# Miniprotein binders against C2 domain-containing protein 3 (C2CD3), part 26

Target 1, 169 residues: C2 domain-containing protein 3 (C2CD3), of Homo sapiens (Human) (q4ac94r1171to1339)
Amino acid sequence: SSGLLDVGLRYRRSPRTAEGVLAARTVSISVQIIRACGLQAAAKALAEREPALQFSATVGVNASVTTHLSFLPQGEQRRTHPVACSFCPEFSHHVEFTCNLVTQHCSGEACFLAELLEFAEVIFAVYHENTKSASDIISIESCKEYLLGVVKVPTKELLIKRSGITGWY
Short names: E, the ipSAE of ESMFold2; O, the ipSAE of OpenDDE; V2, 0.75 times the mean of E and O plus 0.25 times the DockQ between their complexes.

## First folded at step 16 (miniprotein)

Design ma8 (from o2 with V36I; at its last look DockQ between E and O 0.91; V2 from the best seeds 0.74)
Fold by OpenDDE base, look of step 16:
Structure ma8 (fold): chain B 169 residues (1-169), chain A 80 residues (1-80)
Amino acid sequence: as target 1 above (169 residues)
Amino acid sequence: SEKIFIYVRGDSFEKLWEIAKKVIEEARKLGLYVIITYDPKTGTLIILITGDSPEELEKAVELAKEIAEKYGAKVEVRRE
């Protein structure tokens, strides 16, 4: 069986703050990562290739989730805190992405956020993270991450439902 | 955020697993985040605890030591 990710997406108008004109030109996309489940199958699959993951495939993964809006730079990616040793992690994570209502293409043409959202997606990647063991002192990085799965949610639904999108994916 | 590594060496996997579960629970109560890794080659449980509060982190370390001692495990702590 495949794992599932419970997420929520909301489109919010930026509050009218003292920033006046700039605030009026931006909106916030709220992303909530609530929980995941069924991650053991993916962990076991990874363990077939990485024997060091056998422990995690048995008792639970250290799960974290990255969130990326397809129309934003890679640097805007966000990541949850890890949930230790569970195949059903509860993240209760909330993040907001500030988006301009109007952007300019390299060609000089204006592009409205609505146009971007029509074809964009929110990409969630679920990772298992391990610290490096004494035998794996190869990299300067203290931890290794392993991709458990990817969920892509089209943002076009945000244009249809003002209340946002919630559900399992 | 600060990171603390706790290396636990025990007589059995079962003991290490019990230690891990208890440390996870205590860390959760303190609002800290944990990564658990088992090194089968050395029989070592590696607990990475992260958080923004140095005070809470130190509490977690103390609790981890106490838990490990109850199971007769040896503990080494590294702070980064």
Scores: ipSAE 0.730, ipTM 0.912, lowest interface PAE 0.7, mean pLDDT 89
Fold by ESMFold2, look of step 16:
Structure ma8 (fold): chain B 169 residues (1-169), chain A 80 residues (1-80)
Amino acid sequence: as target 1 above (169 residues)
Amino acid sequence: SEKIFIYVRGDSFEKLWEIAKKVIEEARKLGLYVIITYDPKTGTLIILITGDSPEELEKAVELAKEIAEKYGAKVEVRRE
């Protein structure tokens, strides 16, 4: 696919509270969505089949990114705010997914979550968004989305790189 | 968040695009989010503005009207 997404992933365990030990039952996966680039090629390819995209393929897309952890329900996905008319949008967006330690550790920190992260992925979907025209007022939705690309980043490296992972994908 | 739709029509696509660029920058200064769509069927530029501040949203609407008037474009506003 054309285009790249600059992201970062970090594992953060809940700090010990000063008041006492309520067993650390949650951890968070911190996801940074920094920016994208190279979106024009994807927009042009879509515009060949979709006349509504011809303008955006020329001047820039209204980009937003959804983020989904593969082991969480789809309803837990998160979304950036849109960045208008750009082929290299800067999102500078941070999201945290709170995860439970389902088995409650007895020997270490990541008794279940570590198993989950070994096989999981963070799934990023980059969308262009259009406002529906006045002639489309029958539709309930005020906007229509067009998928520009999908990026999947395995989470297993979080188990190895304790400071997290970052890069273009 | 509140949504405001601004429909801009004129006789020059290049003028509509100049309006869009200026509105995007002004909305950014106000901490608002924008989606720009062009409907070639009607020759209409659609500016969707969203945000959490009703005051800043109304400022953006007034700025958009001002910018569009300077380019001789017609404006219609719809609030959701």
Scores: ipSAE 0.628, ipTM 0.868, lowest interface PAE 1.4, mean pLDDT 81
ESMFold2 (binder alone), look of step 16: mean pLDDT 83; pTM 0.792

## First folded at step 17 (miniprotein)

Design mb1 (from ma5 with V23I A60V; at its last look DockQ between E and O 0.80; V2 from the best seeds 0.70)
Fold by ESMFold2, look of step 17:
Structure mb1 (fold): chain B 169 residues (1-169), chain A 80 residues (1-80)
Amino acid sequence: as target 1 above (169 residues)
Amino acid sequence: SEKIFIYVRGLSFEKLWEIAKKIIEEARKLGLYVIVTYDPKTGTLIILITGDSPEELEKVVELAKEIAEKYGAKVEVRRE
C-alpha cells in the first residue's frame, strides 16, 4: 500500500569462454526486477499536481523500472518494458551488469569489487509513462515519464550472502 | 523496436476504456508492450504499442481497427 518493489540481487562470476581469459574474468551483478505493488497512492499524489495523470491514477499506471549500479556510468542504466494500467505490475525482468575489472588492474580484482560493493547501491526508479498529445498530425508523439518512487538497495550484503538478496523494498 | 500509436475517440470514456482493455489483451498475447494515455480535452484514448516484430505489430493494428470499428469509434494510426 506504500509502494514496494520486489527485487533480487546476485553476484555471479561469468563462465570462462573460449574467446579469452579477460572475458573469463568478467564479474556480473545480476538484478531481477520481479514486480511492484501499491502504486496507486504515488499516482494519486502526482495527479493532484499533474491533472494529465488523473486517468492513470484511477485505472492504473503504465509502470516501468530503471536500474543502475551506483559505481557505473548512467549510460549503463537498464529499463524494463512497460506494463500498462496496473498498480501491481509484474515485470519478471532480468538484467546483468558486467564489470571488466581485470582490464584496469590485474592483481586485485576481487578485492576491488568488494571495496566497490561495500558502499554501492543498486538504484531502482519506478516511472509512469504517458504519451504526449500531438500538436498536429505531423508531430511525432513523445513519451513523458513521471517518477513514482526510488528504491536503493545496498550491495554490501552481496559480500556475505552468496545466494544473493531478494525481497520487497 | 517500432512504435505504433493508436488514437481512439468518438465514444464515452467507459466504451473507449472497454476497447483499450481488449487491445491491451491482444497485444499481450502477441508479446507486445503497451502504454495507455487518456486526453480528456479531446476525449481521445492513446494506445502506444511497441515490439521487436513488425509483423506482430501490424497484426495488433488491424485487430485494434476491427475492435474500434465494431464499437463505432473513430481510429487513427501513426507509425514511428
Scores: ipSAE 0.611, ipTM 0.857, lowest interface PAE 1.3, mean pLDDT 80
Fold by OpenDDE base, look of step 17:
Structure mb1 (fold): chain B 169 residues (1-169), chain A 80 residues (1-80)
Amino acid sequence: as target 1 above (169 residues)
Amino acid sequence: SEKIFIYVRGLSFEKLWEIAKKIIEEARKLGLYVIVTYDPKTGTLIILITGDSPEELEKVVELAKEIAEKYGAKVEVRRE
């Protein structure tokens, strides 16, 4: 069976404070990553090509999830903490993306956030993380990551639903 | 955040996994985050623990040493 990711998206108005002129020009998109399940199949598939993953394919993956809004720069990507040795990780992760109500195109034209959300998506990537072997001294990075799956959720429904978007993907 | 690596050697896969489960559980109770890796080439269990509390991190390290002693395993700790 394929894996699933339980997520929630909601639109939050920024509180208007008398001193926060910038706050009045922004809203927050709240992303909740609740849990995943069924990650073993993906782990086993990877282990066929990477023997170092056989352990994790048996007992559980060290799962983390990256979140990216398609209309934001790559540097705005967020990542959960890892959940060790589980095919059904519970993340209970909350993150907020601050978005300008009005942005400017390279052409100088104004673009409303509503226009962006109509065609945008939230991209979730689920990874397994391993520490590097004691023999692998060469790399500056302490961990290796392996992509287990990708989920894309359209943001269009945020424009019409006050309660936001929730569900399994 | 502070990082601690715990290396456990000299045991079967099954026993190493039992040790890992105990460490994961303790880390969870203390609000620490864990990555567990097994290196089949060396038969080494590698546990990376991260957190903001040095005191809580040391509790897990002491637990790991205690468990390893019970199993007769070799333990190495690296702090970063």
Scores: ipSAE 0.716, ipTM 0.909, lowest interface PAE 0.7, mean pLDDT 89
ESMFold2 (binder alone), look of step 17: mean pLDDT 85; pTM 0.819

Design mb2 (from ma5 with V8I V75I; at its last look DockQ between E and O 0.91; V2 from the best seeds 0.76)
Fold by OpenDDE base, look of step 17:
Structure mb2 (fold): chain B 169 residues (1-169), chain A 80 residues (1-80)
Amino acid sequence: as target 1 above (169 residues)
Amino acid sequence: SEKIFIYIRGLSFEKLWEIAKKVIEEARKLGLYVIVTYDPKTGTLIILITGDSPEELEKAVELAKEIAEKYGAKIEVRRE
């Protein structure tokens, strides 16, 4: 596929606020999802197996992006709002993940965030969303989603570069 | 957030797509989010509009009705 995703990652120190000691124990990983482009190829490929996607493969997909930090639970995943009918969606999405500077393994051993970031990655999944037809009785959910692509960005560079990471992937 | 489904029928694919583009533009101006689906089996354009402002959502519905009426389309609205 020829699709690309423009993203930015930044490491932000939490300011010491009057809220106490807990704030000083965390930092924020800032994630920006700016835009995507070239999503038509992926849509056409899916439409070969799913005729219901032929419309979207022609005029544009309803794109949304999920963001997941590899060392956080699945429940911490975030998702953008959808952008309707476009192969080049502009998201302008910003989210911050609060991370503890020190965590504990199941064994009771302490693990520093820096150690996690060395081997971690930010996983972006780009989806197309369709509403279910009025005749579809089968699913409780109002929408169907189709995976267009996945982008994985290593977080190791956040340890080295103060300005963070930005670019097309 | 509240969800509103708009179903538009009775027109060619090309005309339905023109309506979709107009509704998308108006929804954007109102700060609402939209997904658009076409059901070729029934010839139905399905527009899902979501947002936090009931007032803006109702404005979007009225605009959609006006646009559909100009094209002579049949329109149905369902609220969740």
Scores: ipSAE 0.734, ipTM 0.914, lowest interface PAE 0.6, mean pLDDT 89
Fold by ESMFold2, look of step 17:
Structure mb2 (fold): chain B 169 residues (1-169), chain A 80 residues (1-80)
Amino acid sequence: as target 1 above (169 residues)
Amino acid sequence: SEKIFIYIRGLSFEKLWEIAKKVIEEARKLGLYVIVTYDPKTGTLIILITGDSPEELEKAVELAKEIAEKYGAKIEVRRE
Protein backbone atom coordinates (compact mmCIF):
# COMPACT_ATOMS: atom_id res chain seq x y z
CA SER B 1 0.00 0.00 0.00
CA SER B 2 1.07 3.61 -0.40
CA GLY B 3 2.66 5.66 2.35
CA LEU B 4 0.75 7.61 4.97
CA LEU B 5 1.60 10.39 7.43
CA ASP B 6 0.09 10.77 10.92
CA VAL B 7 -0.33 14.47 11.70
CA GLY B 8 -2.21 16.92 13.86
CA LEU B 9 -3.16 20.55 13.32
CA ARG B 10 -4.46 23.10 15.83
CA TYR B 11 -5.37 26.76 15.74
CA ARG B 12 -4.90 28.84 18.89
CA ARG B 13 -4.23 32.33 20.10
CA SER B 14 -0.83 33.35 21.38
CA PRO B 15 -0.69 34.29 24.18
CA ARG B 16 -3.80 32.56 25.50
CA THR B 17 -3.67 34.15 29.00
CA ALA B 18 -2.59 37.70 28.13
CA GLU B 19 -4.84 40.74 27.76
CA GLY B 20 -4.61 43.59 25.29
CA VAL B 21 -5.15 44.34 21.61
CA LEU B 22 -1.68 43.11 20.61
CA ALA B 23 -2.35 39.67 22.12
CA ALA B 24 -5.67 39.43 20.23
CA ARG B 25 -3.87 40.09 16.91
CA THR B 26 -1.47 37.12 17.16
CA VAL B 27 -2.45 33.53 16.52
CA SER B 28 -0.58 30.25 16.06
CA ILE B 29 -1.01 27.31 13.74
CA SER B 30 0.34 24.31 15.63
CA VAL B 31 1.49 21.38 13.53
CA GLN B 32 2.36 17.99 14.95
CA ILE B 33 4.16 15.42 12.81
CA ILE B 34 3.79 12.13 14.63
CA ARG B 35 4.91 9.32 12.33
CA ALA B 36 4.81 7.85 8.84
CA CYS B 37 4.34 4.37 7.48
CA GLY B 38 4.47 2.42 4.23
CA LEU B 39 7.53 4.19 2.85
CA GLN B 40 9.07 1.10 1.24
CA ALA B 41 6.96 1.29 -1.92
CA ALA B 42 8.05 4.88 -2.58
CA ALA B 43 11.67 4.01 -1.83
CA LYS B 44 11.61 1.04 -4.22
CA ALA B 45 10.05 3.13 -6.97
CA LEU B 46 12.83 5.72 -6.62
CA ALA B 47 15.52 3.02 -6.45
CA GLU B 48 14.52 1.80 -9.94
CA ARG B 49 15.96 5.07 -11.30
CA GLU B 50 18.46 5.92 -8.56
CA PRO B 51 21.11 3.25 -7.82
CA ALA B 52 22.15 5.24 -4.73
CA LEU B 53 18.82 4.25 -3.11
CA GLN B 54 19.13 0.45 -3.47
CA PHE B 55 20.45 0.02 0.08
CA SER B 56 17.77 2.24 1.67
CA ALA B 57 14.94 0.66 -0.32
CA THR B 58 15.99 -2.68 1.21
CA VAL B 59 16.77 -1.84 4.85
CA GLY B 60 14.85 1.40 5.48
CA VAL B 61 15.00 5.07 4.54
CA ASN B 62 16.54 7.98 6.43
CA ALA B 63 13.28 9.89 6.63
CA SER B 64 12.59 13.52 7.45
CA VAL B 65 9.58 15.75 6.86
CA THR B 66 9.31 19.36 5.84
CA THR B 67 6.21 21.38 6.69
CA HIS B 68 4.99 24.66 5.29
CA LEU B 69 1.73 26.60 5.05
CA SER B 70 0.53 27.33 1.52
CA PHE B 71 0.09 31.07 2.22
CA LEU B 72 3.62 31.50 3.57
CA PRO B 73 6.84 31.69 1.54
CA GLN B 74 8.70 28.41 0.96
CA GLY B 75 11.55 29.77 3.09
CA GLU B 76 9.28 29.64 6.16
CA GLN B 77 9.18 25.82 6.05
CA ARG B 78 10.22 23.69 9.02
CA ARG B 79 12.03 20.36 9.10
CA THR B 80 12.16 17.34 11.42
CA HIS B 81 15.36 15.57 12.37
CA PRO B 82 15.99 12.37 10.43
CA VAL B 83 14.98 8.89 11.57
CA ALA B 84 17.47 6.32 10.34
CA CYS B 85 16.69 3.22 8.32
CA SER B 86 12.95 2.86 8.82
CA PHE B 87 9.89 2.45 6.62
CA CYS B 88 7.66 3.44 9.58
CA PRO B 89 9.50 6.30 11.28
CA GLU B 90 8.37 7.94 14.50
CA PHE B 91 9.02 11.69 14.45
CA SER B 92 7.01 13.03 17.42
CA HIS B 93 7.78 16.54 16.17
CA HIS B 94 5.98 19.79 16.92
CA VAL B 95 6.20 23.11 15.11
CA GLU B 96 4.30 26.39 15.45
CA PHE B 97 3.70 29.06 12.83
CA THR B 98 2.90 32.45 14.36
CA CYS B 99 0.58 34.58 12.23
CA ASN B 100 -0.50 38.20 12.61
CA LEU B 101 -3.88 39.54 11.59
CA VAL B 102 -4.05 41.96 8.65
CA THR B 103 -6.98 44.14 9.80
CA GLN B 104 -8.98 45.07 12.92
CA HIS B 105 -12.26 45.69 11.07
CA CYS B 106 -13.68 42.18 11.47
CA SER B 107 -15.75 41.38 14.56
CA GLY B 108 -14.16 37.90 14.70
CA GLU B 109 -10.55 39.10 15.31
CA ALA B 110 -9.08 36.44 12.97
CA CYS B 111 -11.29 37.12 9.95
CA PHE B 112 -8.43 37.58 7.45
CA LEU B 113 -6.51 34.58 8.76
CA ALA B 114 -9.80 32.68 8.63
CA GLU B 115 -10.15 33.70 4.96
CA LEU B 116 -6.67 32.30 4.25
CA LEU B 117 -7.45 29.07 6.14
CA GLU B 118 -10.60 28.50 4.06
CA PHE B 119 -8.44 27.81 0.98
CA ALA B 120 -5.07 26.96 2.50
CA GLU B 121 -3.21 23.71 2.97
CA VAL B 122 -0.44 22.46 5.20
CA ILE B 123 2.07 20.85 2.87
CA PHE B 124 4.24 18.00 4.12
CA ALA B 125 7.13 16.66 2.04
CA VAL B 126 8.72 13.36 3.08
CA TYR B 127 12.37 12.98 2.11
CA HIS B 128 15.01 10.28 2.21
CA GLU B 129 18.53 11.58 2.92
CA ASN B 130 21.87 10.09 1.83
CA THR B 131 25.37 11.21 2.67
CA LYS B 132 27.53 11.79 -0.37
CA SER B 133 29.76 8.90 -1.39
CA ALA B 134 33.37 8.71 -0.19
CA SER B 135 34.53 10.11 -3.56
CA ASP B 136 32.30 13.17 -2.97
CA ILE B 137 33.19 13.92 0.66
CA ILE B 138 35.14 17.09 -0.23
CA SER B 139 31.92 18.67 -1.57
CA ILE B 140 30.35 21.51 0.42
CA GLU B 141 27.10 19.52 0.29
CA SER B 142 27.34 16.68 2.81
CA CYS B 143 23.94 15.08 2.00
CA LYS B 144 21.49 14.61 -0.86
CA GLU B 145 17.73 14.46 -0.48
CA TYR B 146 15.21 12.36 -2.42
CA LEU B 147 11.51 13.16 -2.34
CA LEU B 148 9.42 10.15 -1.27
CA GLY B 149 6.05 11.85 -1.28
CA VAL B 150 3.95 14.94 -0.64
CA VAL B 151 0.92 15.18 1.64
CA LYS B 152 -1.40 18.19 1.55
CA VAL B 153 -3.89 18.70 4.39
CA PRO B 154 -6.60 21.36 3.92
CA THR B 155 -6.95 23.80 6.81
CA LYS B 156 -10.64 24.59 6.21
CA GLU B 157 -11.93 22.27 8.94
CA LEU B 158 -9.63 23.98 11.46
CA LEU B 159 -12.09 26.91 11.47
CA ILE B 160 -14.88 24.60 12.72
CA LYS B 161 -13.25 21.87 14.84
CA ARG B 162 -12.18 23.23 18.24
CA SER B 163 -10.01 20.18 19.02
CA GLY B 164 -8.22 20.58 15.68
CA ILE B 165 -7.52 18.16 12.86
CA THR B 166 -5.73 14.84 13.42
CA GLY B 167 -5.30 11.59 11.58
CA TRP B 168 -3.60 9.74 8.77
CA TYR B 169 -3.21 11.34 5.35
CA SER A 1 25.68 21.56 15.90
CA GLU A 2 28.49 19.18 15.03
CA LYS A 3 28.42 16.50 12.29
CA ILE A 4 30.38 13.30 12.71
CA PHE A 5 30.98 10.94 9.77
CA ILE A 6 31.90 7.35 10.54
CA TYR A 7 33.16 5.22 7.65
CA ILE A 8 33.36 1.44 8.10
CA ARG A 9 34.68 -1.02 5.55
CA GLY A 10 36.75 -4.17 5.10
CA LEU A 11 33.98 -6.67 5.87
CA SER A 12 31.00 -8.16 4.05
CA PHE A 13 27.99 -5.90 3.69
CA GLU A 14 26.05 -8.07 6.17
CA LYS A 15 28.68 -7.58 8.88
CA LEU A 16 28.97 -3.85 8.18
CA TRP A 17 25.20 -3.55 8.47
CA GLU A 18 25.31 -5.42 11.81
CA ILE A 19 27.76 -2.80 13.10
CA ALA A 20 25.57 0.03 11.78
CA LYS A 21 22.42 -1.32 13.46
CA LYS A 22 24.24 -1.39 16.82
CA VAL A 23 25.56 2.14 16.31
CA ILE A 24 22.07 3.41 15.37
CA GLU A 25 20.64 1.94 18.57
CA GLU A 26 23.39 3.37 20.79
CA ALA A 27 23.09 6.81 19.17
CA ARG A 28 19.31 6.74 19.67
CA LYS A 29 19.80 6.01 23.41
CA LEU A 30 22.05 9.09 23.59
CA GLY A 31 19.42 11.33 21.96
CA LEU A 32 21.39 11.68 18.72
CA TYR A 33 20.23 11.66 15.10
CA VAL A 34 21.59 9.30 12.46
CA ILE A 35 21.50 8.65 8.75
CA VAL A 36 23.13 5.62 7.13
CA THR A 37 24.32 5.29 3.55
CA TYR A 38 26.14 2.48 1.75
CA ASP A 39 28.62 3.02 -1.10
CA PRO A 40 28.91 -0.29 -2.99
CA LYS A 41 31.76 1.00 -5.19
CA THR A 42 34.11 1.21 -2.19
CA GLY A 43 32.31 -1.29 0.06
CA THR A 44 31.94 1.47 2.65
CA LEU A 45 29.06 2.02 5.04
CA ILE A 46 28.74 5.67 6.08
CA ILE A 47 27.12 6.67 9.38
CA LEU A 48 26.37 10.37 9.85
CA ILE A 49 25.62 11.37 13.46
CA THR A 50 24.36 14.79 14.53
CA GLY A 51 23.24 16.29 17.80
CA ASP A 52 23.38 19.27 20.15
CA SER A 53 25.58 17.62 22.81
CA PRO A 54 29.31 17.37 22.03
CA GLU A 55 29.66 15.04 25.03
CA GLU A 56 27.07 12.57 23.73
CA LEU A 57 28.52 12.79 20.20
CA GLU A 58 31.93 11.73 21.51
CA LYS A 59 30.34 8.88 23.48
CA ALA A 60 28.76 7.65 20.24
CA VAL A 61 32.12 7.81 18.44
CA GLU A 62 33.83 5.77 21.18
CA LEU A 63 31.04 3.17 21.10
CA ALA A 64 31.29 2.94 17.29
CA LYS A 65 35.06 2.39 17.53
CA GLU A 66 34.58 -0.36 20.14
CA ILE A 67 31.95 -2.13 18.05
CA ALA A 68 33.97 -1.86 14.82
CA GLU A 69 37.14 -3.13 16.56
CA LYS A 70 35.24 -6.15 17.91
CA TYR A 71 34.13 -7.05 14.36
CA GLY A 72 37.56 -6.32 12.85
CA ALA A 73 36.26 -3.55 10.60
CA LYS A 74 38.35 -0.70 9.22
CA ILE A 75 37.01 2.55 10.70
CA GLU A 76 37.61 6.21 9.91
CA VAL A 77 36.03 9.16 11.75
CA ARG A 78 35.73 12.66 10.35
CA ARG A 79 34.33 15.65 12.26
CA GLU A 80 32.81 18.76 10.54
Scores: ipSAE 0.672, ipTM 0.887, lowest interface PAE 1.2, mean pLDDT 81
ESMFold2 (binder alone), look of step 17: mean pLDDT 87; pTM 0.849

Design mb3 (from ma5 with V8I V23I A60V V75I; at its last look DockQ between E and O 0.92; V2 from the best seeds 0.00; counts 0 for: pae E 1.8 > 1.5)
Fold by ESMFold2, look of step 17:
Structure mb3 (fold): chain B 169 residues (1-169), chain A 80 residues (1-80)
Amino acid sequence: as target 1 above (169 residues)
Amino acid sequence: SEKIFIYIRGLSFEKLWEIAKKIIEEARKLGLYVIVTYDPKTGTLIILITGDSPEELEKVVELAKEIAEKYGAKIEVRRE
């Protein structure tokens, strides 16, 4: 009832070539990541076990969001740029996942994208990022991230809703 | 993208935060991305700025030096 992310999902057909040749056999799944809210409670909970988060739990987190489509490899995950010092960040970020209408099952069998979308999800992970302190300059990593929450949105409604799926999740 | 780290210290946290808010706002106006961290062990506020325009990154660096001098803060800038 309170939501974590304000997102939108849409299904789009591939662009055509200039000569009007038959449309390509690909589609785009468009994902909009608009904004988040309620991040202070998550930040405070993490700060109870992570003193490095005390500042951020007080003034606002450095939020970013990863987006992954469940039937694609993890390497196709996308990430927003961070929004500093906010518990209600505005991302206004757009992601396109290009998919073939006929795809392959794990066994190599062909299947239609609609079959995958019936059971698939778009997975959003919301992170806070800290820069390492000046005293930690010997560390190879310059930033550390902390998971604030995960949101999963089923894609099956894209099969029946032409306007797409929007709202708080 | 390029990364610039701005370290400010030598004042109370409240004054360092006042400086940081001005730097954050200017960076956002220039389309740059920011992460802010405070290290209480050293009393240092760390501002990480990233972007694709070296010119705009340097504008924020010059503003940060100007503001830090005005407030009497110690400032260090590192480019990665």
Scores: ipSAE 0.533, ipTM 0.830, lowest interface PAE 1.8, mean pLDDT 81
Fold by OpenDDE base, look of step 17:
Structure mb3 (fold): chain B 169 residues (1-169), chain A 80 residues (1-80)
Amino acid sequence: as target 1 above (169 residues)
Amino acid sequence: SEKIFIYIRGLSFEKLWEIAKKIIEEARKLGLYVIVTYDPKTGTLIILITGDSPEELEKVVELAKEIAEKYGAKIEVRRE
């Protein structure tokens, strides 16, 4: 009855280009959001408290997914485009997060990316999006979002597996 | 990217959903993104389409108008 999210994570070394000293000090965390399924149960649960969601609970949600690395600032969060009216959305989304191999703490101590990845998570949040009703007061935001579920994937396995990690969560 | 809101009313829920499916299909073929909402208070189908190509966006708008006319529905388009 619970929904699932199919994702892939990969650790990619940035190619050393002669032009960028900074490029040699960074790597990319590649995130793929492939698809979701079984979102109807969550939609129905929300619709019990929010009657405006009854339509979506019946025919399908307008799903989008946010991706956040736990050790990066909130501003580095990424979001997929929405997939309309589906309980089994196909996202085929790919994004890369640029990470420094070495970061400096406020204390002045150096921290290696490997140390961060040991305890870090990739946090996925699945949302349903509705436009505001025609009768609603015009605000800056044109859409309302409702949280359907959250998935957290540990990044520690990226340190072990060169091929990355894939699966349903 | 540009955004267009399409409002369709004057039909049953079932008929509005059938219209929505056709619009979603066309938008998908054109690589546009869609959000569909139904307002039960006003009986209004609200479709938000988003994309980088004004020409492709207008194709969906024209389709919506054609379908609305066929069903005798009221349609309003708002461009942002």
Scores: ipSAE 0.694, ipTM 0.901, lowest interface PAE 0.7, mean pLDDT 89
ESMFold2 (binder alone), look of step 17: mean pLDDT 88; pTM 0.869

Design mb4 (from ma5 with F13W; at its last look DockQ between E and O 0.85; V2 from the best seeds 0.76)
Fold by OpenDDE base, look of step 18:
Structure mb4 (fold): chain B 169 residues (1-169), chain A 80 residues (1-80)
Amino acid sequence: as target 1 above (169 residues)
Amino acid sequence: SEKIFIYVRGLSWEKLWEIAKKVIEEARKLGLYVIVTYDPKTGTLIILITGDSPEELEKAVELAKEIAEKYGAKVEVRRE
């Protein structure tokens, strides 16, 4: 009844460039959003509250996925392009988050990325998007989004597995 | 990215979705992205096509028009 999201997470050291020390101070967290499935149940549940979604709940949703790391600012959130009219969208989306190996707390204390990753998570939110009706007044935003579900993947395993994390959630 | 809205009217819901499926496929081939919405109040299929290439967007619009017209639908295009 619940949908699933196929994702991959990888921890990669930034390539050393001529920037030398700076490059060595950052790493990249690679996130792959491969596909989702089983989104119809969530769509139907929404349609019970939003009659305008009835048809989408029947034929397919326009799915997009937002991604952000829990310890990064909200502005670092990324979003896939929409996949139209499908309960099993294939995104094949790749995004990389650049992270400092060492950050400083407000207190001035250093915090290592490893410490952050121990308790951090990658948060995926799956949305359905509809355009406004033809009869609606033109507004700044032409689309409405509806949350289908949220997936949270702990990052702690990135510290252990060199191959990263891959699976359905 | 540019946004193009295609409004398709004058057909049954079922036929409109057949059009939508075809447009989605063509848009995919062009590397464009689509959002499809049906407005039951007006019987209107709304296809939003987005992408970075104006040329490809126009191709998609023309294809969408051709597809819709083959079904006997009325088509209106709005560019933003």
Scores: ipSAE 0.733, ipTM 0.916, lowest interface PAE 0.7, mean pLDDT 89
Fold by ESMFold2, look of step 17:
Structure mb4 (fold): chain B 169 residues (1-169), chain A 80 residues (1-80)
Amino acid sequence: as target 1 above (169 residues)
Amino acid sequence: SEKIFIYVRGLSWEKLWEIAKKVIEEARKLGLYVIVTYDPKTGTLIILITGDSPEELEKAVELAKEIAEKYGAKVEVRRE
């Protein structure tokens, strides 16, 4: 009855460009969002207070997943396409974050990316989406989203596991 | 990406859901993305289809109308 998300993380250093040493030094953090399962329990819990979710809690949710690195601005988050009416959606989605080797800590001091990864997390948020009815059009947005769950995966293991991190969370 | 809204009504929710399942499968075959919402106050099932191909989107609209017609449903399409 527990919801789970099947994900993978990999850290790799971007090579220098052919233009030499003056090129920016960056690294890539690759994130795979493979699938989810067990979403019905979360949907039913939300439907107890959200009548708009009763249908979806019965037949399946329109699931999508956002991915955010804790040390990057919120605007850097990414989102999968939705999978309609499923409690066990297959996303098969890949996202790549490009990061600088030296970046700014939340205190304002410069630090190496490795120092950030020691305490950082990849944050996954699983949403259900509904289309707003014509009678409820007050805003410009055509859809309303409902949070089903949040999964946080620490990035510190990337410092020691060359092949990356994968599995259910 | 273009958004197509298909409103299906005039049947029980169970029959509207049968229509939705068929439309979801056809949209999947066309490489399109779908969300399905039911509004019980109006008895309307709303199928939102998105994708990068206007050609495939229009194919999905034609198929959805055909499927819904076989069930005797009323269909309205809105493009945004």
Scores: ipSAE 0.738, ipTM 0.910, lowest interface PAE 0.9, mean pLDDT 82
ESMFold2 (binder alone), look of step 17: mean pLDDT 86; pTM 0.826
OpenDDE base, look of step 17: ipSAE 0.730; ipTM 0.914
ESMFold2, look of step 18: ipSAE 0.735; ipTM 0.910
ESMFold2 (binder alone), look of step 18: mean pLDDT 85; pTM 0.819

Design mb5 (from ma5 with Y7T R9T; at its last look DockQ between E and O 0.71; V2 from the best seeds 0.70)
Fold by OpenDDE base, look of step 17:
Structure mb5 (fold): chain B 169 residues (1-169), chain A 80 residues (1-80)
Amino acid sequence: as target 1 above (169 residues)
Amino acid sequence: SEKIFITVTGLSFEKLWEIAKKVIEEARKLGLYVIVTYDPKTGTLIILITGDSPEELEKAVELAKEIAEKYGAKVEVRRE
């Protein structure tokens, strides 16, 4: 199950206005998904159980990547556009997650974003996507997705590094 | 975003794959996104093209038809 994902994470503080700290209620977590490589091994492994993937395992997968912050609702998940027929897709994807500096737990207790980031992670899931065959008209979904791999990147280093986090995972 | 399905049949896998590669390249130039699927049971190449520009999508469909016709393939287009 080899394969790598090149990603970048940055903590971006909103510019301070004349209102000072009171105006800065949110920050942005910037996520860059640059490229992946070595996806063929994962595709071949899946093809052993799913013969329909054999051709994709040979010529290339239709890759997309989902991004999820662990402390945000599932509905805040983002997804790249697909890159067709490649084991080394270049996504050049950029997304920003808006986060409140202070949130409230169900108990009413305040929680600072810094506390969340200390234990949070960015979860990347890489998928292969196929269209359904013309014979499968009955299904509401036009495409079927297959999980190739998952990468989890801790966010704790965003608190100490101004340059952010960049690398292959 | 609009979705267009292009179904290509009547050729060997190798020739269908050549068509796919050319369509992918042309779609990329137009800023469109593509998913390619091959059904070995029916010998069918399915190309899904998506994008925000109806004009560019139609250009991609025309180019795909032209490419496929050069190979002698049968082409069907479905819009959703």
Scores: ipSAE 0.713, ipTM 0.909, lowest interface PAE 0.7, mean pLDDT 89
Fold by ESMFold2, look of step 17:
Structure mb5 (fold): chain B 169 residues (1-169), chain A 80 residues (1-80)
Amino acid sequence: as target 1 above (169 residues)
Amino acid sequence: SEKIFITVTGLSFEKLWEIAKKVIEEARKLGLYVIVTYDPKTGTLIILITGDSPEELEKAVELAKEIAEKYGAKVEVRRE
């Protein structure tokens, strides 16, 4: 686990608009995925078991990052575009997760967003992606991804720090 | 996003990697995204290019072909 991910988290409310109260009830959790570093060790470890990763472990991985809030369904997961052949990719990616002030937990129980944030996490998964190749003649039908690492950032600090949370994790 | 696969063969790994680095840089300038894969069993470099602009995607394909052909490589292009 020698890799690091530079991220930012902010809690933002939708301003009141001419459309009215519905917009005011909607809030967003802003997640910035800025960059990563130190990915070579993870890539080399995977390459020990996966010959297909030898090239990437040497010259750089095709990195992308997924992000998800722990209390939202997996289908709300977002993903950066890939950055080719780097062990220190720059993503500069920004996502907004739209939430109501009163929302439902994965169990279906309704609760206030503040209560969810007390114990929740933003989950980041860093992947390397290869294009599959087979046989003598190149037949490119699908891609395969390899997990390089997982970073979990607690959301409880958003309850206190209105300007947000930023840093390396 | 549209996916374009460029397959480059007929060269040593070192030359294929030089092609890859140049294509990555040119695609970045065009606001496109790239994945590079190498299959040592067949000596094949696979460049996957994606993006939101059909015009920039086709320009990147043309540039990638020009770069690879300067090195004397064989190039095949497939779109999905």
Scores: ipSAE 0.673, ipTM 0.888, lowest interface PAE 1.2, mean pLDDT 82
ESMFold2 (binder alone), look of step 17: mean pLDDT 85; pTM 0.817

